# Designs tried in a protein design chat: miniprotein binders against q53ft3. Part 39

Target 1, 195 residues: q53ft3
Amino acid sequence: MFGCLVAGRLVQTAAQQVAEDKFVFDLPDYESINHVVVFMLGTIPFPEGMGGSVYFSYPDSNGMPVWQLLGFVTNGKPSAIFKISGLKSGEGSQHPFGAMNIVRTPSVAQIGISVELLDSMAQQTPVGNAAVSSVDSFTQFTQKMLDNFYNFASSFAVSQAQMTPSPSEMFIPANVVLKWYENFQRRLAQNPLFW

## First folded at step 17 (miniprotein)

Design rb1
Fold by ESMFold2, fold request of step 21:
Structure rb1 (fold): chain B 195 residues (1-195), chain A 97 residues (1-97)
Amino acid sequence: as target 1 above (195 residues)
Amino acid sequence: SDREELIRLAERAALKLEMALQWLADGDPEFAKRIIEYAIRLLREIEELATTPEEEEIVEQAIEAAQEALQLLEQGKPDEVEEILQEAIELLEELIQ
């Protein structure tokens, strides 16, 4: 029903269903993760009047889970990006997952999704700055795609001395790609919707 | 004290109205409406705690603004809600001071 994506890792689409209304993704090596994307796969919508509360859980110094409410996904907003880098030493919050995973390895955290009434979700307060707005999510995704493209293109750069003749191909100086990257990045920072 | 509890509820209500604005901007007026409904419940609790005419007037105006926002959302007019909710948030900030 749900997917979970961390930059540089394979997307997870097979959540562990731990109850009728509760789903969990494992996040190994969670200390290296800054953001996670949680999204609905699109095959099964939430029932009418329901949505998903999204939690992050990490083990404390005693190996006990600390759960924090990140935010929500709904049929009206079926995906969200959450910043978790600042949460790994925060206080826990009230949560519906009980005493699951009471002993865990120190490098494995979890994303939990609880299907709940929208009226109940409206009363819950996410931890500060965890949820990224739709504009911020677009900007962060776009920035990561820009970085990925630039790094990919740059990995094929050759100097003039290294070039082999190829009369049927057109070439672009590497500096043009860098200038485009810098210009696009600047415009995106000034107005994320300039395009 | 009643004043301390009033401030805590006002801070929470303001946060909920800000959250509703974000969910409207994200294109989910159904969830935004439920958040505003909860905020109104908090405002009714504040109204019961208010002890001065200034406090009573401020919370009454905030309730009226939040109720108007709900009416506009029920009419399918989410674009008209932003200024009304921002006014309610400013009223709550005055209440906290």
Scores: ipSAE 0.727, ipTM 0.899, lowest interface PAE 0.8, mean pLDDT 81
Fold by OpenDDE base, fold request of step 21:
Structure rb1 (fold): chain B 195 residues (1-195), chain A 97 residues (1-97)
Amino acid sequence: as target 1 above (195 residues)
Amino acid sequence: SDREELIRLAERAALKLEMALQWLADGDPEFAKRIIEYAIRLLREIEELATTPEEEEIVEQAIEAAQEALQLLEQGKPDEVEEILQEAIELLEELIQ
């Protein structure tokens, strides 16, 4: 139902369903994360009159989870970008996830999505500055994500002479990645919301 | 105090109306409507706490603005809503001063 994306990391499409209406993504090494994208996969919409409250949890100095409401996703707005870098310290808020037996590795945070009534969501107040509302911030984040991906992919590029034969493995020419990158950048520059 | 509660609620209502504007801009009028509906409930609570005719008038005008916004959204006219919600926010700011 949901996906989670961190710049420079693989997309997560398999949330842990901790309840019928609650989903959790683990974020290892969360201290290095600035932004998170949460999005609907498009397979299952929210039921009528419902949406998703998006929470961030991190362990405090005692290893106890601190939960904060980041914002919301809905059928009308099926994806959102959240800045979490400034939230790594602060007071916890009320959250619907209870005492989850999260393997409390001090370096792992979580994104939690709670499916809730829109009327209930409307009464909630996200933490300030978590939701990236500005087109400029979105564009900057997207550009950084693209750059990170390109750099990562390019680091694995080898010449044909350097390739180890693997008949069972598919290979993508590096030029394809470059062309995709250039095209995406061009489209992003024209319209940050082209996608 | 009742005055402190009035201010708290007014700040919250203003924040909700700002959120509604953002969600309209994001292309989700449905959720924006839900937010505005909640803001109206807050405004009704503020109305009950108002002690002066001036406060009562300001709150009533804010309620009217928010209700008009809802009506426009129901009519599929989101483009006309922004100015009205902004007026309501300004009224709430006046109430807090």
Scores: ipSAE 0.773, ipTM 0.928, lowest interface PAE 0.5, mean pLDDT 87
Fold by OpenDDE base, fold request of step 21:
Structure rb1 (fold): chain B 195 residues (1-195), chain A 97 residues (1-97)
Amino acid sequence: as target 1 above (195 residues)
Amino acid sequence: SDREELIRLAERAALKLEMALQWLADGDPEFAKRIIEYAIRLLREIEELATTPEEEEIVEQAIEAAQEALQLLEQGKPDEVEEILQEAIELLEELIQ
């Protein structure tokens, strides 16, 4: 349902589902991270009237998690960029991620996504300056996302001769992915907000 | 005190209306409507805390502005909403001075 991207790192598309309505990504070496992108994969939308609250968790001096609400994703806004570098000394906020039996390493932070009612989300207050709306940041993110997707998809490319028969599976020609990538790059260059 | 609570709520309402503007800009009028609806509830609470005719008038005008914004969004006219929400925010800023 969700993906997470940190610049210079592999995209994460497999969140740990800690509850029916809660998902977590691990962020190792979090102190070096400035921005995180959270996005919907497009496979499963939020139910009507629901969205996602996005939280950041880092360990305090005692190794206890400090949670902060970064912002939101919705069907109408399925991706967002968050600046986390300035939040590492902030105060904790209320969060829906109770005592998780997750082994926490001091160098590992987490992104948590909670599926919630939009009406409930509307009452919540994200930490200041976490949401990044700059066009430049978006362009950089989009480029990195596209590159990561292309690299990921291309890693599974095989020639016809190398294909193992699997009648139950659908295959997409690599040239389709490349063509899509090129077209997207062209559109992005023309208008970074074409989407 | 009641005055401190009024100020706290007014600041919160202003923040919510600013958030609504941002979400409109981000292309999600549905969530913006939900935010505005909550802001209206906050404004109603502020109305109950108002002690002067001036405060009452300011809050009433802010409620009217927020309601108008909500109606416009329901009508599919998001382009007309920004100025109205900005007016409501300014009213709230006046209230907390």
Scores: ipSAE 0.773, ipTM 0.928, lowest interface PAE 0.5, mean pLDDT 87

Design rb12
Fold by OpenDDE base, look of step 19:
Structure rb12 (fold): chain B 195 residues (1-195), chain A 97 residues (1-97)
Amino acid sequence: as target 1 above (195 residues)
Amino acid sequence: SDREELIRLAERAALKLEMALQWLADGDPEFARRIIEYAIRLLREIEELATTPEEEEIVEQAIEAAQEALQLLEQGKPDEVEEILQEAIELLEELIQ
């Protein structure tokens, strides 16, 4: 039902189902993790009127798990990015995972997803700044990617006068790249999720 | 005190309306609707705690705005909701001052 993605790591699609309505992902070496993506696999939607509350658990200084509500996923927003790097000193929140005897290794954090009524979820308050606007994050990421690509491509730009004839090579005019970049930016601005 | 509770609830309601805006932006009007509905419940609680005509008027206007937002969502006009919710948030901020 759910997937979890950490940059530079393999996607996790096999959550531990700890209850009918509760799923847990283990995150080894969580201290190196800045962001986590939680997403629905698309195989099973939430029932009508239901969504998922996404929690993060890390061991406190005493080794006790601290659970914090990161945010939500829904059928309408089936994926979300959460920043977890700044949560190490956060206060614990009420969480639905308290009864779970999860054997925790000190270096392993957990992402918990609780399937809940949307009306209940609406009453909950995620920890501040954990939920990264998908639009903003994607826009920023895309913009950085675009800039990186543009800079890379531009570094190879030469005038026709500077070109060494290479009949075996195809050349793309820089203006085409620029046009693509501009069009992409426009599309991104119109709909960050156009892709 | 009742005033402290009013402020607490107003802050919470404002936060919820901000959340609703975010969820609208994220393309989930259904969840946004649920959040707004909850915010209205909070606003009703605030209304009960209001002690001055000014407070009563502010909270009533916020309720009206939130209700209008719901109506617009039901009409499939999420683009028109942002301004109204922002107004409600501003009203709540006024109430907290």
Scores: ipSAE 0.780, ipTM 0.932, lowest interface PAE 0.5, mean pLDDT 86
Fold by OpenDDE base, fold request of step 21:
Formats: sequence, C-alpha cells, structure tokens
Structure rb12 (fold): chain B 195 residues (1-195), chain A 97 residues (1-97)
Amino acid sequence: as target 1 above (195 residues)
Amino acid sequence: SDREELIRLAERAALKLEMALQWLADGDPEFARRIIEYAIRLLREIEELATTPEEEEIVEQAIEAAQEALQLLEQGKPDEVEEILQEAIELLEELIQ
C-alpha cells in the first residue's frame, strides 16, 4: 500500500504491517537522513473518508521512541516529502503506535503510517517545518536525490575490458544512465512537477 | 483564563485554515474541506468565549467566511476559496491582537 524513499537508498515497498491500519518502515542510520518521501503505491487507495497520518519515530537518549507527526497523505495527495533532520531532538507527540517490540537498535528510526479518518486527521497538528510544502524545497531534494543516485550508479561503472563475464546478467551502459540523468534534470528545471 | 483559551483556539483555527489553503494548493479539496469543517467547530467554541461585541462580530465574520469557503468547495470552485480563507485568517489574527 505504501512506499518509502530516502535519497540515496533503495525504495522500500514492503512496510511492516503492525496492525490492520498501521504500517511501519525501518530507517537504518537515520541520523544521516534529511528527507523522506512517503507515497502510496497506487495498488490500494484509502477507503472513502480516510487518509494516512505519517509519523516519524526515533530513539531518545534513553532508547525510548519519540514519535512526531510529520504530516499526511491522502488519495488526493498520494505522496509527500518530509524533512526529518531537524526533528531528531524534538519533543514527542501523541501517536497511535503503541509499545512496539521493535528491536531498538539505536541507529534505526521508523516511519509510521496510520490509516485514519480524514476528520480525525484534520484535528491533528503536524510538527512545524516537517512537511516540505515549497516547490523549491522539493526541487532541491529531488536534485540531491538525483545527484546521489547518479554518483552511486557511476561508481560501479567499468570498462568492457574490466567486466567479468556473466552471461546470465543484463548490463546497462553507463551512458544510458547519464542521458537519463540529463534529461530528467532538464525536465525538472522546466517543471518540478513534470512527473 | 477564558481570554487565554480564546487566543489559543483562535491561533489553532488560523493554523487550520492555513493548512486548508495548503491542501487546496496541493490539489486535495476533500481534505481541505475536512480541515475547514474542523476550523468552524473551533470558531464556534471561540464564539462561546467571546465577551465583547467586537469579538463576537469578528468570530461571526470568520464563521461566515469559512462557511462560504465550504460552499464554494461543494460547488467545485476551489480557486475562489483562497481569498475567503485568507480573510478568515486575518480576522482571527485581529482577534488575537
């Protein structure tokens, strides 16, 4: 139902369903994360009159989870970007996630999505500055994500002479990735919401 | 105090109306509608706490604006809602001063 994306990391499409209406993504090494994208996969919409409250959880100095409401996703807005870098020292808020026996490794945070009534969601107050509402901030994040991806992918580039034969594997020429990157940047510059 | 509560609620209502504007801009009039409906409930609570005719008038105008916004959304005219909600926010800001 949901996906989670961190720049420079693989997309997560397999949330842990902790309840019928609650989903959790683990975020290892969360201290290095600035932004998170939460999105609906498009396979299952929210029921009528319902949406998703998106929470961030990190361990405090005592190892106890601190939950903060980041914002919301809905059928009308099926994806959102959240800045979490500044929240890592914030106060906890009320959340619908109970004491989850999460193997609390100190370096792992969580994104929690709670499926709730829109009327209930409307009464909730996200933490300030978590939701990236500005097109500019989104553009900056997208650019950083693209750069990170390109740098990562290019780091694996080898010449044909350096390739180890693997007949069962498919290979993508590095120039294809570069051209994609250039085209994407061009489109992004023209319209940050082209996609 | 009642005055402190009035201010708290007014700030909250203003914040909600701002959220509604953002969600309209994001293309979700349904959720925006829900937010506005909640804001109206807050405004009704503020109305009950109002002690001066000036406060009562400001809150009444804010309620009217918010209700008009809902009507426009129901009519499928989200583009006309922004100005009205902004007016309501300004009224609430006046109430807090």
Scores: ipSAE 0.778, ipTM 0.930, lowest interface PAE 0.5, mean pLDDT 87
Fold by OpenDDE base, fold request of step 18:
Structure rb12 (fold): chain B 195 residues (1-195), chain A 97 residues (1-97)
Amino acid sequence: as target 1 above (195 residues)
Amino acid sequence: SDREELIRLAERAALKLEMALQWLADGDPEFARRIIEYAIRLLREIEELATTPEEEEIVEQAIEAAQEALQLLEQGKPDEVEEILQEAIELLEELIQ
């Protein structure tokens, strides 16, 4: 029913079903993970009026699981991106997974999905900054990426008078980078999915 | 205190309406509708805690805005909902000051 994706890792499509309405993915070496994608496989939709609450669990200093609500997936939004890198210092929240015998390997975290009523989900408050808005987050991410690239590239900008001859290297005029940046921003503003 | 509770609920209602906006943007008007419905319940609780005519008026306007948003969603007009929800959020922010 669900899949889990971490960048640079194989996609997980086989969740551990711990209850009729609860699914868990293991995330080894979770400290290296910045973002997790949770998505529906498309084989089985949520029942009418239901969706999925997505939780993250990591071991605390005592090896006890700390659960946090990341956000939600629904039939209308069958995939979501969550940032988990900044959650290590967060307080635990109430969660539906009970005292799961989580294999206390200090390096393994879990993603839990609980199938719940949409009306119940609406009353829940995800931890701040975990849910990366798909459009806004993509736009924000893209904008941040663009800004990061531009700032990085511009930091190497030198005037002709400051250039040291390096015949083995190719140089790109700063104006070309700027024009590219401006054009990309314009296209992004017009259609965030222009690619 | 009742005032502290009013503020807490208002903050929560504003957060829910912001969440509804996000879910509309994400393309799920159904879940957004559910969130707005919950926000209206919070607004009704705030209405009961209101002690001044100004507070009562602000909350009433926020309820009307949220209800209008629901009606528009039911009519399949999600594009018209954003401005109305933003107004409701601003009203709640005013209530907290």
Scores: ipSAE 0.782, ipTM 0.930, lowest interface PAE 0.5, mean pLDDT 88
Fold by OpenDDE base, fold request of step 21:
Structure rb12 (fold): chain B 195 residues (1-195), chain A 97 residues (1-97)
Amino acid sequence: as target 1 above (195 residues)
Amino acid sequence: SDREELIRLAERAALKLEMALQWLADGDPEFARRIIEYAIRLLREIEELATTPEEEEIVEQAIEAAQEALQLLEQGKPDEVEEILQEAIELLEELIQ
């Protein structure tokens, strides 16, 4: 349902579901992270009238989690970029994740997504300056996402001679992916908001 | 005090309307609508705390602006909402000075 991307790291597409309506991504070595991208995978939309509250959690000096509301994702805005570097010394906010039975290490932070009613979300106040909406940031995100996808897909590339017969599966030639990537980059360079 | 509460609510309402503007810009008029609806509830609370005719007038105008914004959104005219919400924000800023 959700993905999480940190620059220079592999994309995370498998959130830990800690409740029916709550998902968590682990962010190791969080102190080196400036920005995080949270996005919907597009497989499952939010139910009507619902969206996602996105939280950041980091350990305080005592190892206790400090939660902060970063912002929101919705069906209408299925992805967002958040700056977390300046938040690592902030005060905790109210959050829906309670006491999670997750063993936390001092170097690991978390992104939490809570599926909530839009009307409830509207009453919440994200921490200031967490949401980044600059065109440059989106361009950088898009490029990183594309690179990540291409690298991932390419890692599964095999020659015809190396293929094991699997008549029940569909295959996409690697060249198709490359061409798509090149075309997309061209369009992105022309207009970062072409989509 | 009532005055302190009025100011707190006004600041919160202004922040919500600013958030609504951002979400409109982000292309989600539905969530923006929800935010504006909540801001109107805050404005109603402020109205109850108003003690001067000037305060009452400012809050009433802000409510009218926010309601107009909702109507425009319902009509599918999000592009016309920005100016109206900005007016409401300015009214709230005047209220807290």
Scores: ipSAE 0.779, ipTM 0.930, lowest interface PAE 0.5, mean pLDDT 87
Fold by ESMFold2, fold request of step 18:
Structure rb12 (fold): chain B 195 residues (1-195), chain A 97 residues (1-97)
Amino acid sequence: as target 1 above (195 residues)
Amino acid sequence: SDREELIRLAERAALKLEMALQWLADGDPEFARRIIEYAIRLLREIEELATTPEEEEIVEQAIEAAQEALQLLEQGKPDEVEEILQEAIELLEELIQ
């Protein structure tokens, strides 16, 4: 019913259904994640008068889940981008001695979606810095990733005069990367969700 | 104290009205309407805590603005709601000060 996307990772479309009204996606290596996109696949809409409350959960130092409300998705707004970078470490103090935590803590966080009445969702308050939700924010996020790739790739560009020959390596002309960048930008402007 | 609770409720109501504006901008007036309805319930609680004529007038005006916003949404006019809700938010910010 739902999808979950993290930049640089494969999209997840097979949520674990843990109850009739609850769905979960695992987020391994969650400490490296800054933003998560949650969206409806379009196959099953919410029933009338209902929507989805979206939660982020990470294990605390004892391995116990800590759940925080990120925001919402609805039939009228079926996708949203949530910032989770400020939520991952929780409360704690730096100290020179390790805590007494001999039991290993799992490194997997979760995105949870709870199907609820819109009237109940209206009373809930997301954590204050999580929701950056809109198609415009998705487009900005995608554009930043595009720019990052282009700037990285172009930083290795050399002219033929600067090149040290390496017959065992394969090379891509810089204009191929530029053409891809320009084409991607054009398509993103026409339809932010084309990919 | 009643003033401290009034401020907490006003902050929550303002947050809800800002949230409703965002949901209207995102094109979901149904959820925005439900958020505004909850905000009005918060404003009614603030009204019961108000102890000065200034506080009472401010919250009354905020309720009237939020109720007009609901009427416009019922009429299918979500584009006309933004300024009215912003006025309500500004009233609540004055109440918090």
Scores: ipSAE 0.712, ipTM 0.889, lowest interface PAE 0.8, mean pLDDT 79
Fold by OpenDDE base, second read of step 20:
Structure rb12 (fold): chain B 195 residues (1-195), chain A 97 residues (1-97)
Amino acid sequence: as target 1 above (195 residues)
Amino acid sequence: SDREELIRLAERAALKLEMALQWLADGDPEFARRIIEYAIRLLREIEELATTPEEEEIVEQAIEAAQEALQLLEQGKPDEVEEILQEAIELLEELIQ
């Protein structure tokens, strides 16, 4: 249902479902993380009248989880970027995840998504400066990720003449990657939240 | 005090209306609508705390603006909502002064 993306890390698409309405992603080495993208996979929408409250947790000095509401995702806004780097010193509050016995490891933070009524979500106040609301920021972030991938993939490009037989490997034409990249950019330009 | 509570609620209502504007900009009029509906509930609470005719008038105008915003959203006219919500926010700011 949900995905979580940290720049420079593999995308997470398998959240731990800790309750019927609660999902958790682990974020190792959270101190190095500035931004997190939370997004719907598009496979299962929120039920009518419901959305997702997105929480961040980090261990306090006592090793107890500190939860903070970052913001929201909805069917209408299925992805959001959150800045978490500045939250590490903030005061936490008790949130739905606080009552759950989630095994935590030191240095691992968590992103929690709670499926809630939109009316309830409307009454909640995210922590300040967590939500990166600008479409431009999202576009820039996504573009950087795409560029990173393209650069990575292109670094392995070889001409047909340079290819050596490797029966155990599958090869993808570079043009396929380029076309995908171009199509993705086009879609991103049309709707930055298309994915 | 009642005045302190009024101010607190007004600040909260203004924040919610600002959030609604952001969610409209983000392309989710449904959630924006829910936020505005909640803001109206806050405004009704403020109305009950108002002690002067001036406060009552300001809150009433803010409620009217917020309600108009909801009507426009229901009519599928989100582009016309921004100005009205901004007006409501300004009214709330006036109330806090």
Scores: ipSAE 0.778, ipTM 0.931, lowest interface PAE 0.5, mean pLDDT 86

